VHH binders against Putative metal-dependent hydrolase OB0413. Designs and how they scored, part 27

Target 1, 173 residues: Putative metal-dependent hydrolase OB0413, of Oceanobacillus iheyensis (q8et50)
Amino acid sequence: MDVRFPIGKLQVPEKVTIEDIHEWLKQIETYTNRLGETVNSLNDEELSKTYREGSWDIRQLVHHIADSQLNMYQRLKLALTDESPTVPAFDQEKWAIQPDTNLPVETSIKMLEGINERIVSLGYRLTEEQLDQSFVHQINGEISVASKVAKLAWHEEHHLAHIKIALSNNSGS
Below, E stands for the ipSAE of ESMFold2; O stands for the ipSAE of OpenDDE; V2 stands for 0.75 times the mean of E and O plus 0.25 times the DockQ between their complexes.

## First folded at step 24 (VHH; framework vhh_rezetamig_d1)

Design z3 (from y1 with Y60W; at its last look DockQ between E and O 0.60; V2 from the best seeds 0.00; counts 0 for: pae E 2.5 > 2)
Fold by ESMFold2, look of step 24:
Structure z3 (fold): chain B 173 residues (1-173), chain A 123 residues (1-123)
Amino acid sequence: as target 1 above (173 residues)
Amino acid sequence: QLQLQESGPGLVKPSETLSLTCTVSGGSISSGSYYWGWIRQPPGKGLEWIGHIYYRGSTWYNPSLENRVTISVDTSKNQFSLKLSSVTAADTAVYYCAREGYSFPRGYSFDYRGQGTLVTVSS
C-alpha cells in the first residue's frame, strides 16, 4: 500500500452525473461524525502520532481537513456565483503550522459539522448546468463544480485513512 | 449489542400502503455516522435496496421506487419507518431494516440488519 495515498488518488469520471454527485454527498453527510468517533477520545500522545516519517501528526491532519473543506467550500460557492473567478493557491504547509493547530481537535470537528452540512444542502440541489460551472485556480487551472464536489468527498476520506494508519502503527507501510 | 426489529402488518391489500417500523435498541439512531435503511427480498429473488434516512431527516431512495416510498425517523422513540404506497403482488417480500456504515474500499454497506418480516400483498 502507498501510505501517501491509502485510498488511491482522486479519479473523477470523464462525465459526472447527478447520481455521482449524490454518492459523494452521502460520504460528506456522515463524515464529520465518523471523524469525531475516530479522534475525539484521543489523548495528546495519540494525537502526536504520524502515518509516515516526516508527515503531519493526527492533530495537524484534523485541523488540515477543516481548513481544506473551508477553502474548497468557498471555491465551490464562488464558481456558482461568479463567472469563472480566479482563486489563490492554498498553501497548506504554512496553514498547518499556524498556532491554532495546537487547539483541541474538537474545534475543527465543530467547524466541519457546519461546513459539511452546508455542502450537502447545496450539492443536493445542483443542476446538470451548474456541474459545468467553474473557477480558475491560479496553479491548477480551470476546475469544475463537479470536480470540486468529488474532491470534497475524497480529500476527507483520504486524510481519515492517514489518521487510521497513524493510530495503527504510528508509521508508514 | 445493537439490535434492530421490524414490526407492522404482515398482510396488505393491493393498492393500499405498506407500513413498517424499525425499533433500534442497544444503540442510538441519532448517530451521525450512519444511515438507517430498508431492504427487501421478494420470493426467489435477491436483496433490493429501498432507501435510507439520516437521523436529521434527509432521505435517499432507490430511483425505481422513489415515487411510492417514504422513510421517516423518530429519534425520540429510537425508531425509523417505511411507507410504500400503491402496493401490488410484486411488493410481496421479506422486509429488513438495517444500519448502513461507510468503509473503504467497499463504500456503504449494511453492518446490522433486523430479522426480517414477511409482508404479503393479497386481495
Scores: ipSAE 0.472, ipTM 0.797, lowest interface PAE 2.5, mean pLDDT 91
Fold by OpenDDE, look of step 24:
Structure z3 (fold): chain B 173 residues (1-173), chain A 123 residues (1-123)
Amino acid sequence: as target 1 above (173 residues)
Amino acid sequence: QLQLQESGPGLVKPSETLSLTCTVSGGSISSGSYYWGWIRQPPGKGLEWIGHIYYRGSTWYNPSLENRVTISVDTSKNQFSLKLSSVTAADTAVYYCAREGYSFPRGYSFDYRGQGTLVTVSS
């Protein structure tokens, strides 16, 4: 098992169905509760734990999850409102070491609550045609709305798994 | 230990509204990451998913029933309810309320269920 991908890499079906969207939205809708149950009671020592040598610690992971959801949500909105817009990449490594990542994890959890709620609201109303709309990522190329919803769900679970692995370790960073 | 219990009339006339309530005990529906849903089993047929609700109020319904189904939640009573309008004989079934829990990679699935209550549609 590669601890870098504890839940495996993202797999998006060739044809995404409304049922697939439903499952991903349920994960997104309940994610902040599941995350909170995992990190809200952690002390500073625990928040400094890493899931592997050289990785972000739990605090950084939580803030990154919020950073990523923010960017992906924005791109999802652009895909739905514009005609195949081009979107810039963001440097997650540089974002992860900005001063705001030193804030309590609750700050990012609050962000996630709002962002995920809006994603879910939007997702419930997606049409089949909208699933095929897309944006063009500056580096990664064309990404469909369907694929983006999958990524929004997978990415949160991906890092929650990292956090749980970190917590199972006996040492900190 | 979590327990779910269905309650409501066992007989409904055609064209009327079927109304059931699920009372949850041993756990709060106003917290956690669970969905609260309804399923039914018509005589001689398999289980059919009706829909579910999150405690914050979001709902999802079976497309075949969506126009007739309303699921609501009352966190103060630790209950959630089902309304199915314009019933016909085809809606005769044992109705179950159930909880959906999450397990990766399977996703959400029913992990607790009530004993079920028979609802017969007849004039």
Scores: ipSAE 0.781, ipTM 0.896, lowest interface PAE 0.7, mean pLDDT 95
ESMFold2 (binder alone), look of step 24: mean pLDDT 85; pTM 0.872

Design z4 (from y1 with S109T; at its last look DockQ between E and O 0.75; V2 from the best seeds 0.00; counts 0 for: pae E 2.4 > 2)
Fold by ESMFold2, look of step 24:
Structure z4 (fold): chain B 173 residues (1-173), chain A 123 residues (1-123)
Amino acid sequence: as target 1 above (173 residues)
Amino acid sequence: QLQLQESGPGLVKPSETLSLTCTVSGGSISSGSYYWGWIRQPPGKGLEWIGHIYYRGSTYYNPSLENRVTISVDTSKNQFSLKLSSVTAADTAVYYCAREGYSFPRGYTFDYRGQGTLVTVSS
């Protein structure tokens, strides 16, 4: 198994249906509670575990999940409100070392509660026409609303898998 | 530990409403990690998913049944319910309540299911 991609890379169908969207939204809807059940009782030693040499530890992963959902949710809204707007790249390495990432993981769980609920509500009201609206990522090019919803679901599960791998390891950071 | 138990009338007349309740013990239906659902198995056929409900009240139904189905929760009694309106003989089946949990790579699966209750639609 490749520990960098424990659930595989994101796979988006060429034609995304409303049914595909609904399946991804179901994953997002329960996610914050499933993450909390995994991490809310961890002590500092456990939070310092890593899923591979040189990777982020669990504390960093939880905060990164919240930061990523925040950024991707903003891009989703921009794609729906603007005409194919250009968005900057997100420097996740620099975000992960800002001082607010030393806060308890509960702070990011609280962020995710609101953000994921908003994503789910918005997502269930998307029309077929809106699925094809897009934004332009400065590095990755044009990305559709449909692809962004897929990414929102996949990215959260991807990093939960990293957290679970880290918890099963006998090594620290 | 966690147990789900169906209850309700075993005989329903055509055109009336089938009504079942699932009582959950050994766990809480207020968990945000799960969906609470209903499935059925008509005689000699496979399982058919009816729908499910999230603890906050949002519902998702099988499109073939959605016009006739209502699923609800009563958190004070730790119960959730199924109503299926305008029944015909085709709705005769063993009905199960179940909990749906997410796991990779299978997705949402039924990790706990009741014993099932036969509901016959007949005059």
Scores: ipSAE 0.462, ipTM 0.786, lowest interface PAE 2.4, mean pLDDT 91
Fold by OpenDDE, look of step 24:
Structure z4 (fold): chain B 173 residues (1-173), chain A 123 residues (1-123)
Amino acid sequence: as target 1 above (173 residues)
Amino acid sequence: QLQLQESGPGLVKPSETLSLTCTVSGGSISSGSYYWGWIRQPPGKGLEWIGHIYYRGSTYYNPSLENRVTISVDTSKNQFSLKLSSVTAADTAVYYCAREGYSFPRGYTFDYRGQGTLVTVSS
């Protein structure tokens, strides 16, 4: 198993159905609690653990999850309100070492609670036509609303799996 | 140990509303990442998913029953309820309340269930 992708890479069906959307939204809806159950009781030593050599530690991962959901949520809304808007990339490596990443993980947990709730609310109102709307990522190209919802769910699970791997390690680094 | 227990009348007249309550013990509905749902098994038939609710109020129903089903949650009582309107003989079944947990990549599946309660629709 490649620990970089502990749950595998994102797989988006060629034709995304509303049922697929709903399943991903359920993951998103419950994610913050699952994350909280995993990290809320961790001490500083545990939060400094990594899932592989050179990777972000658990604290950084939690904050990154929030950063990513924020950006993806914004892009989702742009895709729904604008005509194939172009969106800029964000440098996750640079974001991960900003001063705010030193805050308690609870700060990002709270952020995720709000963002995920809004994503879920928005997602359950999506029409079939809206699933095909898209934005253009500056680097990655055209991304559909359907694919973005998939990514919103997958990405959270992806990093939660990293966190759990890190916690299974004997020491932090 | 988590336990779920169904309660409500075992007999309902046609066209009336079936109403059941599930009482959860050994764990809080308002904690965790679970959906709280209802399933039923008509005589001689397989299990049918009715729907479920998240403790924050989001509901999801079987499309075949969506227009007749209402699921609600009362976190203060650690209970959730089922209402099924306009019942017919086809709604006669053993009804179970259940908890649904997430497991990648399978998704949400039942991990706890009540013992079930028979509800008969008869005039």
Scores: ipSAE 0.707, ipTM 0.871, lowest interface PAE 0.8, mean pLDDT 95
ESMFold2 (binder alone), look of step 24: mean pLDDT 86; pTM 0.868

Design z5 (from y1 with R106S; at its last look DockQ between E and O 0.79; V2 from the best seeds 0.00; counts 0 for: pae E 2.2 > 2)
Fold by OpenDDE, look of step 24:
Parts: sequence; structure tokens; C-alpha cells
Structure z5 (fold): chain B 173 residues (1-173), chain A 123 residues (1-123)
Amino acid sequence: as target 1 above (173 residues)
Amino acid sequence: QLQLQESGPGLVKPSETLSLTCTVSGGSISSGSYYWGWIRQPPGKGLEWIGHIYYRGSTYYNPSLENRVTISVDTSKNQFSLKLSSVTAADTAVYYCAREGYSFPSGYSFDYRGQGTLVTVSS
């Protein structure tokens, strides 16, 4: 298994259905609790663990999850309100080493609670037509609402799996 | 240990509303990452998923039953309920309440359920 992609890479069906959307929303809806159950009791030593050499530690991963959900949620909203808007990229590596990433993980968990709740509320009301609406990522090109919902769910699970791998390791970094 | 128990009338007349309650013990429905749902098994048929509810109130129903199904939760009583309106003989089944947990990549599946209660639709 490639520990970089412990749950595999994101795969979005050619035709995304409302049922697919609902499955992803269920993952998103319950994610913060699952994440909390995993990290809320961790001490500083454990939060410093990494899932591979040179990777972000668990603390950085949690804050990154929040950073990513924030950006993806914003882009989702723009896709739904504007006509194929262009959105800028953000440098995940630079974000991950900003001073705020040294805060307790609870700060980002609170962000995720609110963001995920709003994503779920919005997602359950998406129409078939809205699934085909899109935004244009500055680097990655056109991304549909359907694909974005898929990534919102996948990305959280992706990094939760990293965290669990890190916790199974004997050393931190 | 977690236990689920169905309760409600075992006989319902056609066109009436089937109403069941699930009482959960050994754990709180007000926390965690589980859905609380209903499934049924008609005589001679397989299990059919009816729907589920999250403790925050989010619901999802089987599309084939969506217009007739209402699932609600009462966190103060640690219960959740099923209402199925406009019943016919086709709704005769053993009904189970269940907890739905998540496991990647399989997704959500029922990991606990009640003993089940037979509900017969008959005039």
C-alpha cells in the first residue's frame, strides 16, 4: 500500500447521481465526530507523529483539513452563485507552516464543524442541474459541483487515514 | 452494551399509518457518528432499507418509500420513530430498527439492530 494515498486516489464517476452525492454528504456530515474521536485525546507527542518521513504531523494535518474544506466550500458556493467563475489556487505547503498551525487542533475542529454542517445543508438541496455547474480553478481547470462534493468527502477521509497511520507508528517527527 | 428495541402496533388497517418507535439503551443517540435507521423484511423477501436519521435531524429515505416515510428522533427519550403512511398489504413485514456505522470503503452499514417486530396490514 502507498501510504501517500491510503484510501486510493479520488475517483469521480463520469455521471454523478444524487445518490452518490448523498453518500458523500453522509461522510462529510459525520466526519468531524470521527476526526474528534481520533485526535481529541492525543497529547503533544502523539500530535507530532507523522505517517511517513518528511510528511506533515497530525497537528498540521488537522489544520490542513480545515484549510482545504474552507477553500473548497468557498469555491462550491461560487460555482452555485456565479457563471463559471475563476478561482485562485492556494499553496497548501505554505499554509501548513503558518503560525496558526501551532494552535490546538480544537480550533480547526470547530471550523470543520461549521463548514461541514453548511456543506451538508447545501448539498442535500442540490438539483441535478446544479451538479453540472462549475468553477474554473486557476491551475486545474474546470471543476463541476458534483466533482467538488466528491473531493470534499474524499479529502477528509484521505487525511483521516493518514492520521491513523501516523498513530500506528512508534515515533514522531 | 448497545440495545435497540422496536415497539408499536402489530396490526394496521389499509390506508392507515404504520407507527413504530425504537428505544435505544446502553448508549446515547445524541452523540457519535452513527445514523439510526429502519429496515424491513416482507414475508419471503429480502431485507429492504427504509431510511435513517442523524441525531441532528438529517434524514434520508429509500426513494421507493420517500413520499410515505417519516423518521424522527427524540434525544430526550433516546428514541427514534418511523411513520409509514397509506399502508397496503405490501407493507406487511418484520420491521427492525438499527444503528448504521461507517466503514471505508464499504460505507455505512447496520452494525446493531433490534429483534424486529411483525407488522401486518389487514382489514
Scores: ipSAE 0.609, ipTM 0.837, lowest interface PAE 1.0, mean pLDDT 94
Fold by ESMFold2, look of step 24:
Structure z5 (fold): chain B 173 residues (1-173), chain A 123 residues (1-123)
Amino acid sequence: as target 1 above (173 residues)
Amino acid sequence: QLQLQESGPGLVKPSETLSLTCTVSGGSISSGSYYWGWIRQPPGKGLEWIGHIYYRGSTYYNPSLENRVTISVDTSKNQFSLKLSSVTAADTAVYYCAREGYSFPSGYSFDYRGQGTLVTVSS
């Protein structure tokens, strides 16, 4: 297993169907509760564990999941409401050192409750034509609504896997 | 100890609506980590997924059945239900209610099931 990509890299089908979208939304819908069940009972020593040398610890990962979901949700809405708008790169390293990331992980769980519920509701109402709408990422180029929904589901699961690795076999902190 | 129990009529006439209730005990249906679903097994055939519901009300159904299926939840009674309309003899099966949990790489799978209840569609 590559610990950097414990569930593999994101794989988006060449043609994304509404059925594909629904499968990803099912992952998103239960995610916040599954994350909470994993992290809500952790003490400070456990939250300081890492999944590999030099990685973020569990506390940082939880806040990063919320930050990333927030940014991707905005981009999803922009792709649906504007004509291929350009969005800046999200500097996650600088976001991770802002003072609000020192708050308890519960604050990010609360953020995710609202954001993921909104994503699921919006996603179930997407039409096939809307899947082709897009935004332009400053670095990554054009990204479709279809690809963004896939990323929303994958990214959360990707980092939950990192958290579980940190809990199961990391004692370097 | 989580337990699921199906209830409802075992005999349904053709063209009528099949109606079943699943009562959950030893745990809460309001758990946000799970879906609550229905599966069936016709005589001599494999298992067929019917659909599921999230406790807040969202549903997803097997496309082959979706125009005839309604799944509902009543969190105050810790129950969820299945209605299958316009039944024919092909709908004769053992019906199970189940909880669906997520794990990588397999995705959603059933980790708790009821004992099943036979529903026969006949005149």
Scores: ipSAE 0.473, ipTM 0.783, lowest interface PAE 2.2, mean pLDDT 91
ESMFold2 (binder alone), look of step 24: mean pLDDT 84; pTM 0.856

Design z6 (from y1 with S64K; at its last look DockQ between E and O 0.53; V2 from the best seeds 0.00; counts 0 for: pae E 3.9 > 2)
Fold by ESMFold2, look of step 24:
Structure z6 (fold): chain B 173 residues (1-173), chain A 123 residues (1-123)
Amino acid sequence: as target 1 above (173 residues)
Amino acid sequence: QLQLQESGPGLVKPSETLSLTCTVSGGSISSGSYYWGWIRQPPGKGLEWIGHIYYRGSTYYNPKLENRVTISVDTSKNQFSLKLSSVTAADTAVYYCAREGYSFPRGYSFDYRGQGTLVTVSS
């Protein structure tokens, strides 16, 4: 449908169950390998493709996925260890243009290997009470542990869809 | 060319344990992109998901069966297995091993299956 939201916007059930959490963790558990299979063999020309005019290219998308998982995982742990702590917004546009985003995509794949494994292990141990714990985002307000797990899964799939669209934009047939 | 092959007894007595092995060839079970699962189809009924395992050992089971199911993986043999304890006639079915992956909009799907093996539970 909309190339900016190729899998739709994030939808979180009104009441999130442990079963919902487990379904999202399955997506996260396989993700880093699926991303690597898609991008690890790409050359510089392929990595410079975009999914729409003016969008990030594939290299930026891969690094953004890792940056976002890092930030969201930190916020998840803050929600579980503190009383509704306030966290700053981060400017993803400014993050995406920092010089380290010129590194090989393998650097972000390595980050995701560790981060996603930690998310999965932590997520399987969440209790129903912990699902309602929260943090406060400076811009978006209160966000629950439940919603954050949903977004951890959705955001990764969202951008993998962007990468696949970008790769199909210059096919030979 | 990935192939999955079920093996194990075709007859099991009531109250005993059904035990099947799936051998994977033409690909590695240690692929972190997939789950390895078991499905069954009782006579005249639809497919029922039993459960799956990630190659590092984490398992997910159908809640209707979870008290009786154990799925294991042996990455050195490129195999995974099913044990279903305390079987009854209701467990008679064709059993398939399968590879499971996620993709949008399809969701979770089994993209490779074995040919299936009939397991009959009878006294």
Scores: ipSAE 0.295, ipTM 0.692, lowest interface PAE 3.9, mean pLDDT 90
Fold by OpenDDE, look of step 24:
Structure z6 (fold): chain B 173 residues (1-173), chain A 123 residues (1-123)
Amino acid sequence: as target 1 above (173 residues)
Amino acid sequence: QLQLQESGPGLVKPSETLSLTCTVSGGSISSGSYYWGWIRQPPGKGLEWIGHIYYRGSTYYNPKLENRVTISVDTSKNQFSLKLSSVTAADTAVYYCAREGYSFPRGYSFDYRGQGTLVTVSS
């Protein structure tokens, strides 16, 4: 198993159904609690653990999850309100070493709670037509609303799996 | 040890509202990442999913029943409830309350269920 992708890479069906959307939304809706159950009781030593050599530690991962959800949520809304808008990339490596990433993980968990709640609310009201709306990522190209919802769910699970792997390790960073 | 128990009238008249309550013990509804739902089994038929609720109030219903179903949660009592309006004989079934847990990559599925309660729709 490639520890970089502990749950596998994102797989989006060629034709995303409303049922698919709903399943991803359920993951998103409950994610913050699952994350909290995993990290809220961790001490500083544990938060400094990594899932592989050279990777972000658990603290950085939690903050990154919030950073990513923020950006993806914004892009999702742009896709729904604008005509195939172009969106800029963000440098996740640079974001991960900003001063705010030194805050307690609870700060990002609160952020995720709010963002995910709004994503879920928005997602359950998506029409079939809206699933085909898209934005253009500056680097990655055209991304549909359907694909973005899939990514929003997958990405959180992806990094939660990293966190759990890190916790299973005996050494810190 | 998580336990779910259905309660409510076993007899409902046609056109009235079926009302059931599920009492959860051995775990809190307001904690964890679970959905709390209802399923039913009509006589001689398979299980039918009715819907579920998240403790924060988010609901999702079977499209076939959506217009008649209301599921609610009372975290203070550690209970959640089912209301099914305008019942007919077709709604006669054993009703189960259940918990839905998450498992990647399958997603959410029922992992705990009550013993069930028979609800008969009859004049």
Scores: ipSAE 0.708, ipTM 0.872, lowest interface PAE 0.8, mean pLDDT 95
ESMFold2 (binder alone), look of step 24: mean pLDDT 85; pTM 0.869

## First folded at step 25 (VHH; framework vhh_rezetamig_d1)

Design aa1 (from z2 with R56Y Y112S; at its last look DockQ between E and O 0.94; V2 from the best seeds 0.00; counts 0 for: pae E 2.2 > 2, SAP .738 > .668)
Fold by ESMFold2, look of step 25:
Structure aa1 (fold): chain B 173 residues (1-173), chain A 123 residues (1-123)
Amino acid sequence: as target 1 above (173 residues)
Amino acid sequence: QLQLQESGPGLVKPSETLSLTCTVSGGSISSGSYYWGWIRQPPGKGLEWIGHIYYYGSTYYNPSLENRVTISVDTSKNQFSLKLSSVTAADTAVYYCAREGYSFPRGWSFDSRGQGTLVTVSS
């Protein structure tokens, strides 16, 4: 298993259907509760565990999940409200070391509760036409609404898998 | 240990409403990690998904049935229910209540089911 990609890389179908969207929305809708069940009872020693030498620890991963959902949710709405707007990249490594990432993981769980509920409500109301709307990422180029919904679901599961690997390890700081 | 138990009439007349209740024990219907659903198996046929409900009341139904199906939840009783209106002989089946969960690499699956209850639609 490649611990950097424990559930594999994101794979988006060539033709994304509304049924595909709905399956991803089910993942997003239940995610915050599933994440909370995994991390809410962890103490500081457990939160300091890593999934491999040099990786982020669990606390950083939880905050990163919230930061990423926030950024991607904003991009999703921009793609729906503007004509292919350009969005900036963000430096995940610099974000992960800001002082607010030392807060309890509960702060990011609270963020995810609201953000994921909004994504789900919006997602169930997407039309086939809207799936083809896009934004332009400064580094990654044009990204469709359909692809972004897939990423919103995959990224959360990707990092939950990292957290579970870290919890099964006897190493870390 | 989580257990699901179907209850309701085993015989329903054509054009009437089929009504079943699922009682959940050994776990909470309010968890938010799962959907709570109904599936059925008509005689000699495969399993057919009817629909599911999230604990706050949001429902998702099989498009082929959606105009006749209502699923509801009562978190205070740890129960959810199925109503299927305007039944015909084609609705004769074993009905199961189930919990739907997500896991990699399988995806979505029904990870717990009741024993099932036969409902016959006949005059």
Scores: ipSAE 0.511, ipTM 0.798, lowest interface PAE 2.2, mean pLDDT 91
Fold by OpenDDE, look of step 25:
Structure aa1 (fold): chain B 173 residues (1-173), chain A 123 residues (1-123)
Amino acid sequence: as target 1 above (173 residues)
Amino acid sequence: QLQLQESGPGLVKPSETLSLTCTVSGGSISSGSYYWGWIRQPPGKGLEWIGHIYYYGSTYYNPSLENRVTISVDTSKNQFSLKLSSVTAADTAVYYCAREGYSFPRGWSFDSRGQGTLVTVSS
């Protein structure tokens, strides 16, 4: 198994259905509590663990999850309100070493509570037509609303799996 | 250990409302990581998903039953309930309450359920 992709890479069906959307939204809806159950009781030593050499530690991963959900949620909103808007990329490596990344993970957990709740609320009201709306990522190109919802769910699971791998390791960073 | 127990009448008349309650012990519904749902198995048929609820009240129902189903949760009692209106003989089944969790790569599945209770619809 490639520990970089412990749950595999994102797979989006060619034709995304409302049922697919709902399954992803359920993952998103329950994610924050699943994440909390995993990290809320961790001490500083445990939070400094990494899932592989040179990777972000658990603290950084939690903050990154929040950063990513924030950006993807914004892009989702833009796709729904604007006509195929172009959106800039964010440098996750630079974001991960900003001073706010040193805050307790609870700060990002709170962010995720709110942002995921709003994503779920918005997502369950998406129409078939809205699934085909899109934005243009300056690097990755056109991304549909459907694909973005898939990514919102997958990305959280992806990094939760990293965190669990890290916790099974004995080394920190 | 987590335990789920169904309770309610085993006999319901046609056109009336089937009402069941699931009492959860050994764990809190308010944990927030699971959906709490109902499934049923009619005689000689397979399991049918009815619906489930998240701890803060989000409900999801089987489209085939959506118009007749209401699931509610009472976190103070650590219970959740099922109401199925306008029942017919087709609603005769063993009803199970269950907890549904997510686990990769299996996805969503019921990882715990009650022993089940037979509900017969008959005049």
Scores: ipSAE 0.529, ipTM 0.811, lowest interface PAE 1.2, mean pLDDT 94
ESMFold2 (binder alone), look of step 25: mean pLDDT 86; pTM 0.867

